# Designs tried in a protein design chat: VH-VL binders against q54e53r186to356. Part 1

All scores and structures are predictions.

Target 1, 171 residues: q54e53r186to356
Amino acid sequence: AFKKYKKAIEAFKFVITAPASALSAITVEAYKKYLIVYLIQFGSVQHFPKCTPAVVQRNIKSHCKPYTEFVQSFSNGNINDIMNKASSGAEFFQKDSNWGLVKLSIKSTYRRNIKKLTQTFMTLSINDIAEKVSLPKAKAEQFVLKMIEEGEIFATINQKDGMVTFDECFE
Unless a header shows other numbers, all headers, positions and changes below count from the first letter of the chain; antibody chains aren't numbered by Kabat.
ipSAE, averaged over its two directions, is called F for ESMFold2-Fast, E for ESMFold2 and O for OpenDDE. V2 adds 0.75 times the mean of E and O to 0.25 times the DockQ between the complexes of E and O.
Where letters were taken out, [cut] stands.

## First folded at step 1 (VH-VL)

Design o3 (framework fv_ofatumumab)
Fold by ESMFold2-Fast, scan of step 1:
Structure o3 (fold): chain C 171 residues (1-171), chain A 120 residues (1-120), chain B 107 residues (1-107)
Amino acid sequence: as target 1 above (171 residues)
Amino acid sequence: EVQLVESGGGLVQPGRSLRLSCAASGFTFDDYAMHWVRQAPGKGLEWVSTISWNSGSIGYADSVKGRFTISRDNAKKSLYLQMNSLRAEDTALYYCAKDEYYDSSGFDYWGQGTTVTVSS
Amino acid sequence: EIVLTQSPATLSLSPGERATLSCRASQSVSDYLAWYQQKPGQAPRLLIYDASNRATGIPARFSGSGSGTDFTLTISSLEPEDFAVYYCQQRSNWPLTFGQGTRLEIK
C-alpha cells in the first residue's frame, strides 16, 4: 500500500500534464484521484503538478469542487472541518468510486498526527492522545493499538490506567 | 455502557407509514454516523440507510430510496426512520447500529431491533 | 453494487477444530471489510474490522486476513459458543453490502 500510492501519483501526473487544448473527462477523473492519493502519501496538499496545461488549470477546479474543498480543509489542520467537508461531499465521492480513498486519507491523517506525538512526548494517556488528535477515546485507542501491531510506532500501554509510553527503538 | 434501543415497530397495512426511533446512551452521540440495517425472517442482513454525525451526508439502499427518510436529533440522542408507502417486502426486524465516523469499516454496537410486519 | 459471496453456505465441524470461512468481493474493496457473528434471536456482533483488526472483547482465536477481493475469517479452535451465522460486510462503496452468510453448525 505505501509504495502503490507513489506509482499511482506518477500515473495521474502523466494524464494531468499531457498537452491539451481542452479539458477531458479522463483528466478530470485523474485529478480527483491525484488530490486524494497525494494527501494519503505525503500528508500535504499539492495543487497542480508541474507543467499542467493552462486550460486544465483554469477549468478543472469547477468540475472538482468537493475534492478541492475537502483537501483544502487539511491546510489548517482542523479535523472538524475535514469531517464536515468529507460528509458534505460524500455523495460525489461515492458516485466517483473515490469514497474509500477519502476515508483512507482521513485515517492516514490521524496516524500521522499520532506518530508526531511519539516524537514530542515520552508518555501520554489515551485521553491525552484523543484530545490532541481530536478523536473519541475508544477510536484513539484503536489507532494506537493498530499502529503498535503494525510496527508503525513502538509503545507500551498500561491496560489499567490507559497510559502510553513511547519507545524510541525496538530491541 | 453503550446502549441503542429501537421502538416504533408493529403490524401495518401495505401503503401505510410507520416511524421507527432509536434511543442512544453511553457515548457521545453527535460524534458518530448511525445506520439502519434490516433482516427479513430467515434471511440475511440488508443495509437500509446511513446518516453522518451532522446530517450532512445521507445514503439509502435503492429498495427504499424515495420512500424512507432517515433523520437524527443530536440534542435528544435519537435516530429516526420514517417509512412511507410500505410494502410486504419491507417486513423485517430493523436494527439501529453505531459506526465511528466514515473512517470505520464496522458497526460496533447494535440495538435489539424492532419488528415491522407489513401485511393485510 | 459490490456483491459479497461467502463460502461455504454451511460448515459442519466439531468443537476443537479449525474453521475457515471465505468472503469474495465482485470488485476490490481494499481492506474495508468487516466480519460479524449472529446467534439466533440476537443482534449481530462485530468481530473483525478493516479486514484483520479484532474488535474490543473478541477472543484471540478469531482472526481475519485478506485484501482486495479475497478475505478469510479463521477460528483457530472452535468453542461451543462459536456455532452461529457469520456475515462479511464491505464499506468501500455505497450501497453498503453484506454477504449472504455462512452457517457454522455442530457436526
Scores: ipSAE 0.006, ipTM 0.542, lowest interface PAE 10.3, mean pLDDT 85

Design s1 (framework fv_sotevtamab)
Fold by ESMFold2-Fast, scan of step 1:
Parts: structure tokens; C-alpha cells; sequence
Structure s1 (fold): chain C 171 residues (1-171), chain A 119 residues (1-119), chain B 112 residues (1-112)
């Protein structure tokens, strides 16, 4: 569940904010995961936790360029820009065994965009949702069904006509 | 780190209007609803209303009969709750709370703002 | 509006003993499409905001001790503290978020 990422963030923050006289490989790896997991959990970028040592703040970004560029692409909320940055950094993310987290952050963006639609509209077709969030119809339908099943959104879907009715009482 | 920081205590006369702020950090302000909850001294929690900061859409509990107005300023990530025509019965601690993950209930709360209405 | 009623209004429990608080909704808060109960439990200590303990009737919030558990479905719900500790002395509230949010009146838990 989403709450597991809060625990992970606290663990990474502990490593990143530990007193240090030099930047360590452990801190670099924790920071890479911190950037992406924070994004998954909160939908925003936090470059440094409070009390991050000066030596970490001064030196760590040069070791994490694909990660900082990727998370920065979220500032505009344009999913195509996000996908492009993910693709350009894919070899680095794969080498670090972080590609799964990057994909989860992209899926998290789609979920947030769909959730915003539920707060704006009373009823939308799956085609409308797909177009508005830049997904193929079949994939948009899968996201909507999964989000209903997981309790992320409150809606009834009529698969015969592809209509989704959002329950305003649950907003 | 998610934080909701509210403005300080207020003392008002009957008939006055009070406006309380709630400044958020650590999440995308426009992605989730902001709720306001009233708690009279020694009593329970009562939902007043909520706002969608992205659209400005609000919903209120009818008990406050249009005396409550909730607004949001996306440039400062701050929500406001304004309560007019104050009565002694409005003396309470007021909380902002975010529906950060809707299915989780209200998982983040401000520290509360005491409003005292007295002559 | 859905009315939430807690029982008892107050109870006193000895340290190490089980505490049980009940919550009843005037209408079902079970959403049939996802089979979830939209019910939460909060703990409030004097001078502090409420703290979320349980959501989905039985899912424990991160960081909440194992001694807290929630159960029930539809209209009848229970919060259980398996072994009371001194720090658990507080007022407990149930809340439905199935529709416009409403809270129970609260149950004051004291040490016997």
C-alpha cells in the first residue's frame, strides 16, 4: 500500500541526514531512492531533507544527475516529458536496480491525474479519461478499475458503454 | 515532510468575523482536499466543510448556514476558513486536515487554532 | 447525514488489560463495489490534534502499535487495545468517510 513508502522515506532520510565528514556510496544510493520514492508518495520533489549535512548537499547531485533530471521533469506535470526523461536515463536506473521505482513513479502520476479528474467531473467515459491523461483506452480502463478496487477513487464503471460515474460524496 | 501550520489564537466579539489560515508543505497542495473541523471545549469533532484547491470548489455542512467560507491561495499553498456572525457557541479549536490519501481518512492535521468569542 | 454513535461514553481499564470501544453507524458504510468499510479511528490527547490510528475499519496506520486493532463491517465496528499502556489514555473517535464525514461523540479511556 501507499503507506509502505512513508516508512521507506524515513529510512532513507535517516541515512541522508546522518552526520558525515565525507559523501559515502551508501548515502548516494539512499538519496537516489529517496528522490523517487518521495515523488511516488507525495507527487512533489524534495531535494534535501531537513538537517542534511553540508558535505552531502554540496556533492551528492553530481553523482545523481539522471535522478535529479528525472524528478525535475515532474515540475510541469507533462507526462510525455516525464516519459522522455525516464527513457534517456533508463540504462542508469536499470544498472542501479531502480528502474522499477521509476516506472512506479510514472504510474503514480497517472493515478494522481485520474484522481484529479474525479474531483472535476461527475461522469466521464473511459475514452475521455484516456484522452485527458494520455493513455490508450484499455490501459486507462485498467487504471480506473484498479484504483476503484484499491479504494483510491470512488466510482462505478459500466463496462458495456464505457461510462464512469464518480461519487461526489467521497471527494 | 508533510506539515500543516495554522495561524495563531484569536479573541473576537459576538457578531465579528474570524479568518484562520492553514499553510501546507511537503505535498502538492492542489492534489488533495483540505477539510476544516470544529471542536468546542470538552466536546467532539464536527466537520465544517472542504475545498478542492485546484478548482476552488467547496462543500459545507448545512449546520453553519452559509456562515463558513473556505478559500485557497495556490500561490502560497495556504487554505483559509472564514466564519462570520460569531456567537459564544463558536468558541472552539478549529483544525485544518488534509485528505492526503482519501481512503486513509484524515491522516494529516494542523496544530489547531483556538477562537474565543466573548463580550 | 450518517450518525455515528460510540459506546461507552467513558471506560476505565487497568494497565495490561484489554480495552474495547464500539461504534455504530446509522447506515452501512460498506461500499459494495470494492468491499471496503469507510471507517476510521482516531486518538486525541489533551492539547493535541486527533491522530489517525485505523482506516478501512481494520487497517492500522503506519507507526501505530500492534496492540491497536479494528474490526467490524457495515454498521457495527470495534476498536480494541489488547494490553493497555499508560500512553493510551486519551479520547477515541470513530469517523465515517463513506459520505459527508461525521464523527462519533468520543469515548474517554482512563486508567483504572
Amino acid sequence: as target 1 above (171 residues)
Amino acid sequence: QVQLVQSGAEVKKPGATVKISCKVSGYTFTDYYMHWVQQAPGKGLEWMGRIDPESGETKYDPKFQGRVTITADTSTDTAYMELSSLRSEDTAVYYCATDYDFWSGFDYWGQGTLVTVSS
Amino acid sequence: DIVMTQSPDSLAVSLGERATINCKSSQSVLYSSNNKNYLAWYQQKPGQPPKLLIYWASTRESGVPDRFSGSGSGTDFTLTISSLQAEDVAVYYCQQYYSTPTFGQGTKLEQL
Scores: ipSAE 0.000, ipTM 0.480, lowest interface PAE 15.3, mean pLDDT 84

Design s10 (framework fv_sotevtamab)
Fold by ESMFold2-Fast, scan of step 1:
Structure s10 (fold): chain C 171 residues (1-171), chain A 120 residues (1-120), chain B 112 residues (1-112)
Amino acid sequence: as target 1 above (171 residues)
Amino acid sequence: QVQLVQSGAEVKKPGATVKISCKVSGYTFTDYYMHWVQQAPGKGLEWMGRIDPYDSETKYDPKFQGRVTITADTSTDTAYMELSSLRSEDTAVYYCATVDYGGYSEFDYWGQGTLVTVSS
Amino acid sequence: DIVMTQSPDSLAVSLGERATINCKSSQSVLYSSNNKNYLAWYQQKPGQPPKLLIYWASTRESGVPDRFSGSGSGTDFTLTISSLQAEDVAVYYCQQYYSTPTFGQGTKLEQL
C-alpha cells in the first residue's frame, strides 16, 4: 500500500518539472496530489521538486492555497493545527477528489506520533496516549492495536487496566 | 466486496424518534464520508446529510437540521441516522451511501434501504 | 443550493430507439481547476436503491453497458440510451456534487 506512493510521487514530479511556457490544469492537479502524497510517504514537506519551471513556481501556489496551508501546518504545528487546516479546506479537497488522501496523511501523522512515544516512555495508559496524541480513547486503542499487529511498534497491552508497555526487544 | 447493510423496516407513531443503522464491510470505514438520502413514496431523492467517520464531523441539509443526527461507531464500522419528532411526511425509504476513494459525492455504493412508516 | 431540473418528467420510447434525458443546473458544476463537471446519473428500478451509471458527466461506471452515455458541460447535461432495451425501463436521476449534493426530480422512462 505505502510503496505505491513512491511511484505516484515520481509520476507527479514528471508532470510538475516538464518544460512549460504556461501553467496547465494538469500541472495544478499533479501538484496538489504531489504535496499530500510526499507528506504520506516521507513525513516531511517538499514544496517544489528539483527543476520545477519558473512559470510553475511563480503561478501555482495561488491555485493551491488550501493544499499549501494544510501541508505547511505539518512543518509548524501540532495535530490540532493540522486537523483545523484539514477541516477548513475539506470542501476544496473533496471537490478535487483528494479528501481521502488528506485523511491518510493525518492518519499517518497519528501513527508517527505514537511511534515517537515508544522512544520516550516505558509505559503509558491508553488514556495517556490518547491525550498526548489528541485522539479519543477508543481511536488511540485502535491505532495501538493495529500498529502492534502490523509490527510498527513492539508493545504489550494489559486491556484490564489499559496500560501499554513499550519494548524494543524481538520475541 | 463492498457492502452496506441497513437495519430493518420501522413503524413509528407521530412524535417518535427512529434510529437506522448502516454497517459497512469491504473498505476502511474512516476513509470515506457516509451520506444519508431520503426518498418519500413516489418521490425523488433528497440528501439529508453526511458524516466523516474519521472525526465525526457532520453536515446536514437545512431542511433536516435540528431533527436529524448522524453518528458513527468506528469500533463496529456502523453509521447511524436518527430522526426525531417524526411526522407523516417522514414516511420514506432511507438510504446510506458512500463512494470509492477519489470520488466523494457520486455514490458508488448504496445500502438496501430502510422503510420507515409513520402512522397513528 | 444548486437546483437540478430534468426534462421531460416522463417519456415513452420503443425498443431499439434512442432515449434522451436532459438535466440543467442553476449554477455551473464545472470546476475550472481540474476541468471536471461534478455531475452523475443514476438508474432506479422499483424496490431497489439507485445505481450509478455515469460520473464526471461522461465517465461510464464499470459494468454499465456502452449504450448509456453522458454529455454536456457547465449547466446543461444529457443522458443518452442509444438503443432502448426492456431492462432500461426505470426512473433516471441526475445529481450534482459540486456543492452539497442535490438531485433532479427524476425522469420516468417507459417502453412504448
Scores: ipSAE 0.007, ipTM 0.480, lowest interface PAE 12.1, mean pLDDT 84

Design s11 (framework fv_sotevtamab; at its last look DockQ between E and O 0.43; V2 from the best seeds 0.00; counts 0 for: pae E 6.6 > 2)
Fold by OpenDDE, look of step 2:
Structure s11 (fold): chain C 171 residues (1-171), chain A 119 residues (1-119), chain B 112 residues (1-112)
Amino acid sequence: as target 1 above (171 residues)
Amino acid sequence: QVQLVQSGAEVKKPGATVKISCKVSGYTFTDYYMHWVQQAPGKGLEWMGRIDPYSGNTKYDPKFQGRVTITADTSTDTAYMELSSLRSEDTAVYYCARDEYLDWGFDYWGQGTLVTVSS
Amino acid sequence: DIVMTQSPDSLAVSLGERATINCKSSQSVLYSSNNKNYLAWYQQKPGQPPKLLIYWASTRESGVPDRFSGSGSGTDFTLTISSLQAEDVAVYYCQQYYSTPTFGQGTKLEQL
């Protein structure tokens, strides 16, 4: 949900944009989380909040290389690159207790991609959905089902032939 | 902090029904699938089925289809596995295990529940 | 269902030596579109539930020692313990989660 991570993002912004004469460990950790949570919330890359001190901007990247590379992979839009960077940085993310956030960012990406399909197509097979969002059939089905159940998308799955019909949502 | 705590050992006669529980804590119950896995003594792991606690949607292995019922109580953060028409071959340790629908493997497991079926 | 087959069924290795366990799937568990193998490894000690060691064929779960590594792709996978420790004595299982989850039959690793 849009509101779920808003508070967290604002909190991180507060830390990152705090006046500083030097880079602090707290600022670094906040920035790491900010990058990932921003992806989760908006699906786009944001490197620095407005009003980030110059000293922070100049020095923080060297401490966040796995994170910056990970978020950059989203800019390319290649799921394989995203997955590779996630795997490559796994140890770092885990050490920082941010691996869960990384997973969520990836999940969010798949959800967005599936949702986009609902806006373009009226019907698709689970197989087609799987191919389009780069997931195994079983996993794609799980995502679609979960999203339907949670009300993120409006669709009906025909269990006999695996066809998914996207319902029109009138706002 | 994540914990899956299962109910205690059960002794049942052939033909009976057993229902074991798996209470979770330390995470949002409805955010993860709950799987059940059977392990006969000295044998390997066999997937039985899973439930989405949010929707109650279930999926079962054909081997257990018709005899197994997986349920979830979101008010108590507890998953259940009911196995009916018990046979001696059902003597096993049963595990609950959580999984994200973006599958990263089963990362947390219950301690297991021994079910003994004997005449 | 995808059938998982491990080899060997049992293995005895001396402390400090390399242990290698193989796992084969009846179908590929590699998804070409994201180039990930949906394969996990578990460790199970007596009286305990399985413990996740590796997922995506080669990514270590948090807290897993560096001596554990996973490799392979498609249908052939390997779990390697570079230097066996006493606490590594256990039964190891591979699992595919490309489709409905299935486990290998397990490999019993003993100390020689």
Scores: ipSAE 0.091, ipTM 0.724, lowest interface PAE 3.5, mean pLDDT 91
Fold by ESMFold2-Fast, scan of step 1:
Structure s11 (fold): chain C 171 residues (1-171), chain A 119 residues (1-119), chain B 112 residues (1-112)
Amino acid sequence: as target 1 above (171 residues)
Amino acid sequence: QVQLVQSGAEVKKPGATVKISCKVSGYTFTDYYMHWVQQAPGKGLEWMGRIDPYSGNTKYDPKFQGRVTITADTSTDTAYMELSSLRSEDTAVYYCARDEYLDWGFDYWGQGTLVTVSS
Amino acid sequence: DIVMTQSPDSLAVSLGERATINCKSSQSVLYSSNNKNYLAWYQQKPGQPPKLLIYWASTRESGVPDRFSGSGSGTDFTLTISSLQAEDVAVYYCQQYYSTPTFGQGTKLEQL
C-alpha cells in the first residue's frame, strides 16, 4: 500500500545516494524500481534523489534505457505513447521482474485521469469517460466501477442510460 | 509463485447442478478478475463469464446466462462456478483464468476440471 | 458478438521451418485512441490448459521464446513461429478482448 511504497522509495534512495566511485549492479536495480515506484506514488518523474553521486548520474541512464524512455513518456501525458513505450520495453521489464510495477503505473495513470474528470464535470456518460481517457467503453466502465467500489471516487451510475453522476464528498 | 488450483473431476446426471472451485495463491485475489471458460471434448474455447472478487460484480455470456452463477469467497481466496440444469452438451473441461481489468490477456489458468454429464 | 475465424484449421510443418497461422475478426479490435489491438494468442497442448503467448497482437508474454511473434491490426492478425521445434506441436487460439471475450476455433499445428 501507501506506507509500503513510501518505505520502498526510501530504501531505494539509500542505495542510490550511497557514496560510490563506480556504478554497481545493485544501484542499477534499485534505480529501475525507484523510477517506477516514485511514478506510482507521486504521479510525477523524479530522475535523481538529492546527493546522488556524480558517477551514478553520469553512467546509470545507459543501463536503464527502457525505464527512462517509459518514465519520460509520462511527462508528455499522452496515454498512447505511454502504452507504446510499455509494450516496446515489455521483455526488459519482465526479465527484471518489474512488469507488474509498470502495469500498476499505467493503471494509476488511468485512475488519475478519471479522478481529474470528477473534479471538472458533474455528469458524464461512460462513452464520454472512455473517449476522454482513451479506453474502450467496456474497460472504462470496469475502471469506474472498481474506483467506486474501492472508495477512490464517489459516483452513481444510471444503468439505463450509462450516465455517471459524480458526488461531492468531504471525507 | 502464482497458482490457480481447481477442484476434481465430476460425474453428473442430466438435470443436476455442478459447482467447481478455483483456489488462488501467490497474488492479491481482489486485484484480478476471474474468468471461466468451457471447452467441450475436441472443441474450442468458450467464455462463460467473469467476476470481480473485490465487489462480487459479475458478467455472463448470454449463452450461459440463467444457468451459470459465478461467486468469490475472499476469506478463502476461492472463486466458484455453478452450472445448473446440466445436459449432455455441458460435458467439457472447465477452466478458471485470471485477468487484470486493464486487460493483458489471461495470463494464468487453472489446470481444468472435467465435468461428465451422462445417464 | 465479435466472431473470430482462424485459418487453416490444421497445418503440418517440418522441424526448423516457418509456421504461419491467421486470425480474422468480424469487427475491428483496434481502439483508435490508444492505438492498441485487443487480440491475444494462446497455445494449448493435450491435457493442459491454454498458455498465453502474445497479447495486444504483438507483445510477447514473459518466458515465451522469441521464435513466436504476432502481427497485424484491425481485423487481420498472424501468429508466426519462425523455426518450428518439436515442443511447438499444439492447438493455437486467437482471442479478442475488445468487448466480451471470444475465441477463434483453433488451428492444430502438427509436425510434418
Scores: ipSAE 0.366, ipTM 0.765, lowest interface PAE 3.8, mean pLDDT 87
Fold by ESMFold2, look of step 2:
Formats: sequence, C-alpha cells, structure tokens
Structure s11 (fold): chain C 171 residues (1-171), chain A 119 residues (1-119), chain B 112 residues (1-112)
Amino acid sequence: as target 1 above (171 residues)
Amino acid sequence: QVQLVQSGAEVKKPGATVKISCKVSGYTFTDYYMHWVQQAPGKGLEWMGRIDPYSGNTKYDPKFQGRVTITADTSTDTAYMELSSLRSEDTAVYYCARDEYLDWGFDYWGQGTLVTVSS
Amino acid sequence: DIVMTQSPDSLAVSLGERATINCKSSQSVLYSSNNKNYLAWYQQKPGQPPKLLIYWASTRESGVPDRFSGSGSGTDFTLTISSLQAEDVAVYYCQQYYSTPTFGQGTKLEQL
C-alpha cells in the first residue's frame, strides 16, 4: 500500500525534470498527474520536484491553475473546502480525464481524517465518526470496516451498540 | 470504461418471478451502491431499492417491500434484482444504476431490461 | 419520503431559445454537514437509459454542454437550457438523493 504510487511519482518526476528549452504538452500532463498522485500518496503538496528546469517552473502554473488551487486547499485540511475546490475545477479535471484521480485524492483524505481520530480518541460510535468527518453514516461505516480489513487502522466494532474502539498502535 | 450490462428481455406470466442481472466492469464493484429503478411504459422513473455490495445491506421502497430481493455476487461483480408475484402493472423497463462513492448522483446506468407480464 | 414535483409537465421550445424546468421538493435536500444540495437532473432520450446531467443542484457531469445549468437550493430548483438544440429533445427528471431517492414525474421537452 505504502509503495502503491511511488513508481508512478518517479516516472512523472523524470518527465518534469527532463532538460527542456520550452514547455511541452507532455510535461504539462505529467505535472497535473504528479500533483494529484503525490497528494494521494503523501497527503501533502510538493509543487516542484528537485531539478525542475526554470522554463518549466516559469510557464507551467498558468496551464495548471485548477490543479494548483485544488492541491493548495489541502493546506488547511478542511474537507468541505477541498470538496468546494474539487467542484469549482470539475470541468477542467473531467476534460483532462483526471477527475478519477481527484476523486481518489478526496477518498484518501477521508481515510486520513478517520485515521486521525484513532490518534485522538479511544472510542467513538459510527455516528460520531460520521459527524466528525462529514460523511453519511453508511459511508463512514464502509470506510471504517474496509480500513480495519486492510490493516490501515486497528479497531474493534461492537455490532450491538455501534461503538468503535481504537486499539493502540504497535511497531 | 465503466460499464453496467444487464440481462436480456423477459416475458412472464402473472404470478411468476423474474431475476435480472447487472454485471459491472471498469471499477471496484464493492466501492459503490447499486440501485434498481423501474420505468413503466410511458411513465416516469421509480426507485425500487439498493444494495451496498461491500456489506450486502439492502434498502427497499415500501411499494416493493416483500416482492423485491436485491443481491450482489462479489466473485462475479454482478448485482441481481428478483421481483416475485408479478402483475401486469410490473411490465416495465428495469435499470441498474451506480451511486457514486460520495453521493454524486447516479452516474452510470445499465442499458435496461424489458420485462413484459401478460397472460 | 421526499416528494419531487416538476413543472411544467411538457414544454415546447424553438431551437436557439431558452428552456426552463422547475423542480420542488416537499422538504429540504440541503445536507447541513457539507452544505450540499443532494439534487440531480437527468436527461432521457427515447430508447436510452437516463443520463446524469447535473448533481449537487448546479455541478455539471462530465461531457455535459455548458448550455445546461442548474440552480436553486433547499426546496426550489431550476434546470435551464440556454440555447435549445435539436439533440436536447428529451424527457428531463429531477431526483433527490438526500434520503431514499425519489424522482420528479418528468418534463417532456419538445421542439417547436
């Protein structure tokens, strides 16, 4: 899981950092995907890989404004702001065939927000989790169950009362 | 690339049962709700029920409660809708439709399955 | 259940003219936790399944022309086609998915 996008990010970095005298369409497309995939993998933003040519840095942002604005919304971690920026840019992401990656980055953010709750609370109900991450109850439950099954969080669900107990992490 | 392919048209007698399949491809079946929608000839759309393929949990419209059974087979990525005790007013096109993960509407629909109930 | 009522039941519009379809819900479809209206619009042409046009009341789905727009909030919603084209002749449905999904009765849009 931890290496899922690592190879893809390195491939995009290779394209973005290649020596260039002018900005190419291939570089623009690689940069768009790089921004979103980096966000999925790490939950943070790195706008330029090391050794990105000056001509690329100077010219690429004007071609990628919806993408840079979207990834910047993650700086405050507010999921409603992120969803609003996704909606504002939806037409651009869809025309670029990148809407699926944008939706996946939002999904990853919900997972991170649920995981943060395991670091703050010892127990919460499914309803509490749903409220705290701004998801309908059924979706929040689906996330929690799948995250437990995949080993992303360590928790026990009491089916009788809907309480989720978060276990201590072990190294 | 997302595709929902339904089974073919059926002709049934009153009192019979019909079972319609909806096979999905191009996405992870268990990440989305699957809905079933009825459209009688010349009429509007009517929601019948849904399933969460991940958990198997279902919800039905009271109009169809007791006559409709929705199931999912995650080994074949196929949803099923079974309607029993068929009546002539059940003559309709039946659609499966995918519910986007974050409730962004029914974004993909099957081609529809015509069920004709006649004596 | 939330009842969805469309108006008009049918509408005839000349090519290039504006078409307006209204949809009213019996209770609010605004989800306060995320401030989104759970209302969608669908287009259905003869012999085809419905096609999603708009979700969250005003956000266009991929591949939908910008002449289609949605507006409104809470209980009152509008679908607007700014300049009708021949391929826009269809039946249009609003749908709430705030709770158990329900559809409006449909609006048949015809070319004059």
Scores: ipSAE 0.059, ipTM 0.643, lowest interface PAE 6.6, mean pLDDT 86
ESMFold2 (binder alone), look of step 2: mean pLDDT 93; pTM 0.951

Design s2 (framework fv_sotevtamab)
Fold by ESMFold2-Fast, scan of step 1:
Structure s2 (fold): chain C 171 residues (1-171), chain A 119 residues (1-119), chain B 112 residues (1-112)
Amino acid sequence: as target 1 above (171 residues)
Amino acid sequence: QVQLVQSGAEVKKPGATVKISCKVSGYTFTDYYMHWVQQAPGKGLEWMGRIDPEDGETKYDPKFQGRVTITADTSTDTAYMELSSLRSEDTAVYYCATEGYSYGYFDYWGQGTLVTVSS
Amino acid sequence: DIVMTQSPDSLAVSLGERATINCKSSQSVLYSSNNKNYLAWYQQKPGQPPKLLIYWASTRESGVPDRFSGSGSGTDFTLTISSLQAEDVAVYYCQQYYSTPTFGQGTKLEQL
């Protein structure tokens, strides 16, 4: 949920930005979750929150290589690169109990990309949506239906021709 | 690490209802769909339906629509599959399974629950 | 629904020899934009749940021996066991996840 992720981000930021003379294991674990949860919530990468201590900035990336590589792959927008980085880091994500967050970050990216389409187009077919967000038609349809159900987008689907009409009022 | 543990075998009369559970551990229950798969004795695998544990949204195969109900209890990390109006052809092993990285292949499975429907 | 058809229904192979199982989908499970085939293979032994072997048509699941390989694209897929071992005696299923999940009918692999 939105409420859960925003609260989690604030908690992780608190740990990461606390004054420190040395890097701690608690800070490393908070940073790993911060990177991925921030990506889920905002769709962008923020490598360090404001006021992160110099000792953390200097040393933490070497302890979080699979995480930094994974989130950086989203900047390229290449689905194969994202999947490859998730797979190559899978043992670390699973060991840290962060694999679910990694998978959620990928799911959130598809939802975010579909939501952007509602701002650009008045009408698109399910096939058009699928093509634009790099999903098979059936998967794209599942996302669209789920997002309508959850109130994340406002749209009407014409069952006969598979056309989706996006409403301008989505508040 | 990841485990799906199902409830034990059931023997039911025709017309009865069965409810089987699938308790998960080792991952965040609400992150992934939980699916249910039927396997009749000596036969192949047939998808029944799935639930999104985060909000309870379900999707069922038309063959089972109207008789199957899938639910989730996030306080106990347990999914349930309830099948009503049981017939002898419902005799089968029922599996819960969760998706991995993709939205459709199943990397973790429960041990299975045998449901026998007999007079 | 996408219909998955396996061939043969059963086969017997001697230890150390190659086993080949085929799977055909009624429509393409290749998404051209990402060049991924939405196809998986499972192994099931008596009294056990299915075990994932291959996903994305050719990616081997962690811990699966390298004698197992998947190939194919679009509608025609193959699971190959390069050198059969006794522990490989099982039923094998293909599954598509391009749309609502559907499985092949299964192929029973026995030791000759």
Scores: ipSAE 0.007, ipTM 0.515, lowest interface PAE 11.1, mean pLDDT 85

Design s4 (framework fv_sotevtamab)
Fold by ESMFold2-Fast, scan of step 1:
Structure s4 (fold): chain C 171 residues (1-171), chain A 120 residues (1-120), chain B 112 residues (1-112)
Amino acid sequence: as target 1 above (171 residues)
Amino acid sequence: QVQLVQSGAEVKKPGATVKISCKVSGYTFTDYYMHWVQQAPGKGLEWMGRIDPESGETKYDPKFQGRVTITADTSTDTAYMELSSLRSEDTAVYYCATLYDSSGYWFDPWGQGTLVTVSS
Amino acid sequence: DIVMTQSPDSLAVSLGERATINCKSSQSVLYSSNNKNYLAWYQQKPGQPPKLLIYWASTRESGVPDRFSGSGSGTDFTLTISSLQAEDVAVYYCQQYYSTPTFGQGTKLEQL
């Protein structure tokens, strides 16, 4: 598990924003991880941290096209577009040893979307959840069960009718 | 505790189809590509293809394209490799394996192998 | 496809002596963006699946004895066993993962 994403993001920002006259391989690798880890942590895209040198801003995206396309698919995209961009870039993500982070960012998105449903609805069927988050029923059920087990959401599942009741956490 | 357990040996006639299973335990099946590798008797390792169990996306080596079909069943954590139009040259041990660089770190369990014999 | 060629096809080495296996790729497996070589080495004993020894051309997998080392860059790679032990008798394969995976034809290492 990636439990210290904020610290990782700050380390990547430090590398990316360091004064530079030329683009380095270290900066490119930090930027790739920065894009995906930022997405995991915040659920949004930040293309450049504050104070990124001009040389980095001008040149780095051409070295990171699969990454920028992937994270951009989260902005006003649907899960099918996200999956398509992940698939298109998979070979590069594997080469960079970043495929696990990419998969984790997709899973984090599903978890985030399911958690949002708990704030809107009192009761939903597994089929309703699956449809609303664009997952097959079996996968939606697996996510809900695991999120309950890990304390991410408070809910009970009636196995007979597939109904999920979302409970408010008592302070 | 991480294990890839493959189905048992098969004997097939030329022209037949074989389907081999690879059941996964001890890790999250959808986190890694599952690859299939062929090894003819006394010969080297040859990559056949792979599947992303999460998306169902497949990629095959051109040598096997059109004859090989790789599938995954996430309800049973099982990957399958189906090879059609069998020839005597397809007699080999077939392995399932995650191979290197899946999910951003080294994780390389291999199945025990399945011997497929193609003879008349 | 990147073609991987090993040399020699077979090698006989006395216990305690150095064994050297070479691997050549038809194109560079060095990824310029991270300066890493996408090359692994495997050991296979009869009746067993392959076992990973080395990845990133020179990084030893956890639990693999120090006598195993990998070297090289770009297109030319070497696996070295500094002092052969009886349990090292096996077939060794190089594998690139720069593109769709391809393996060398294998080198059979025997005790002389």
Scores: ipSAE 0.005, ipTM 0.522, lowest interface PAE 12.4, mean pLDDT 84

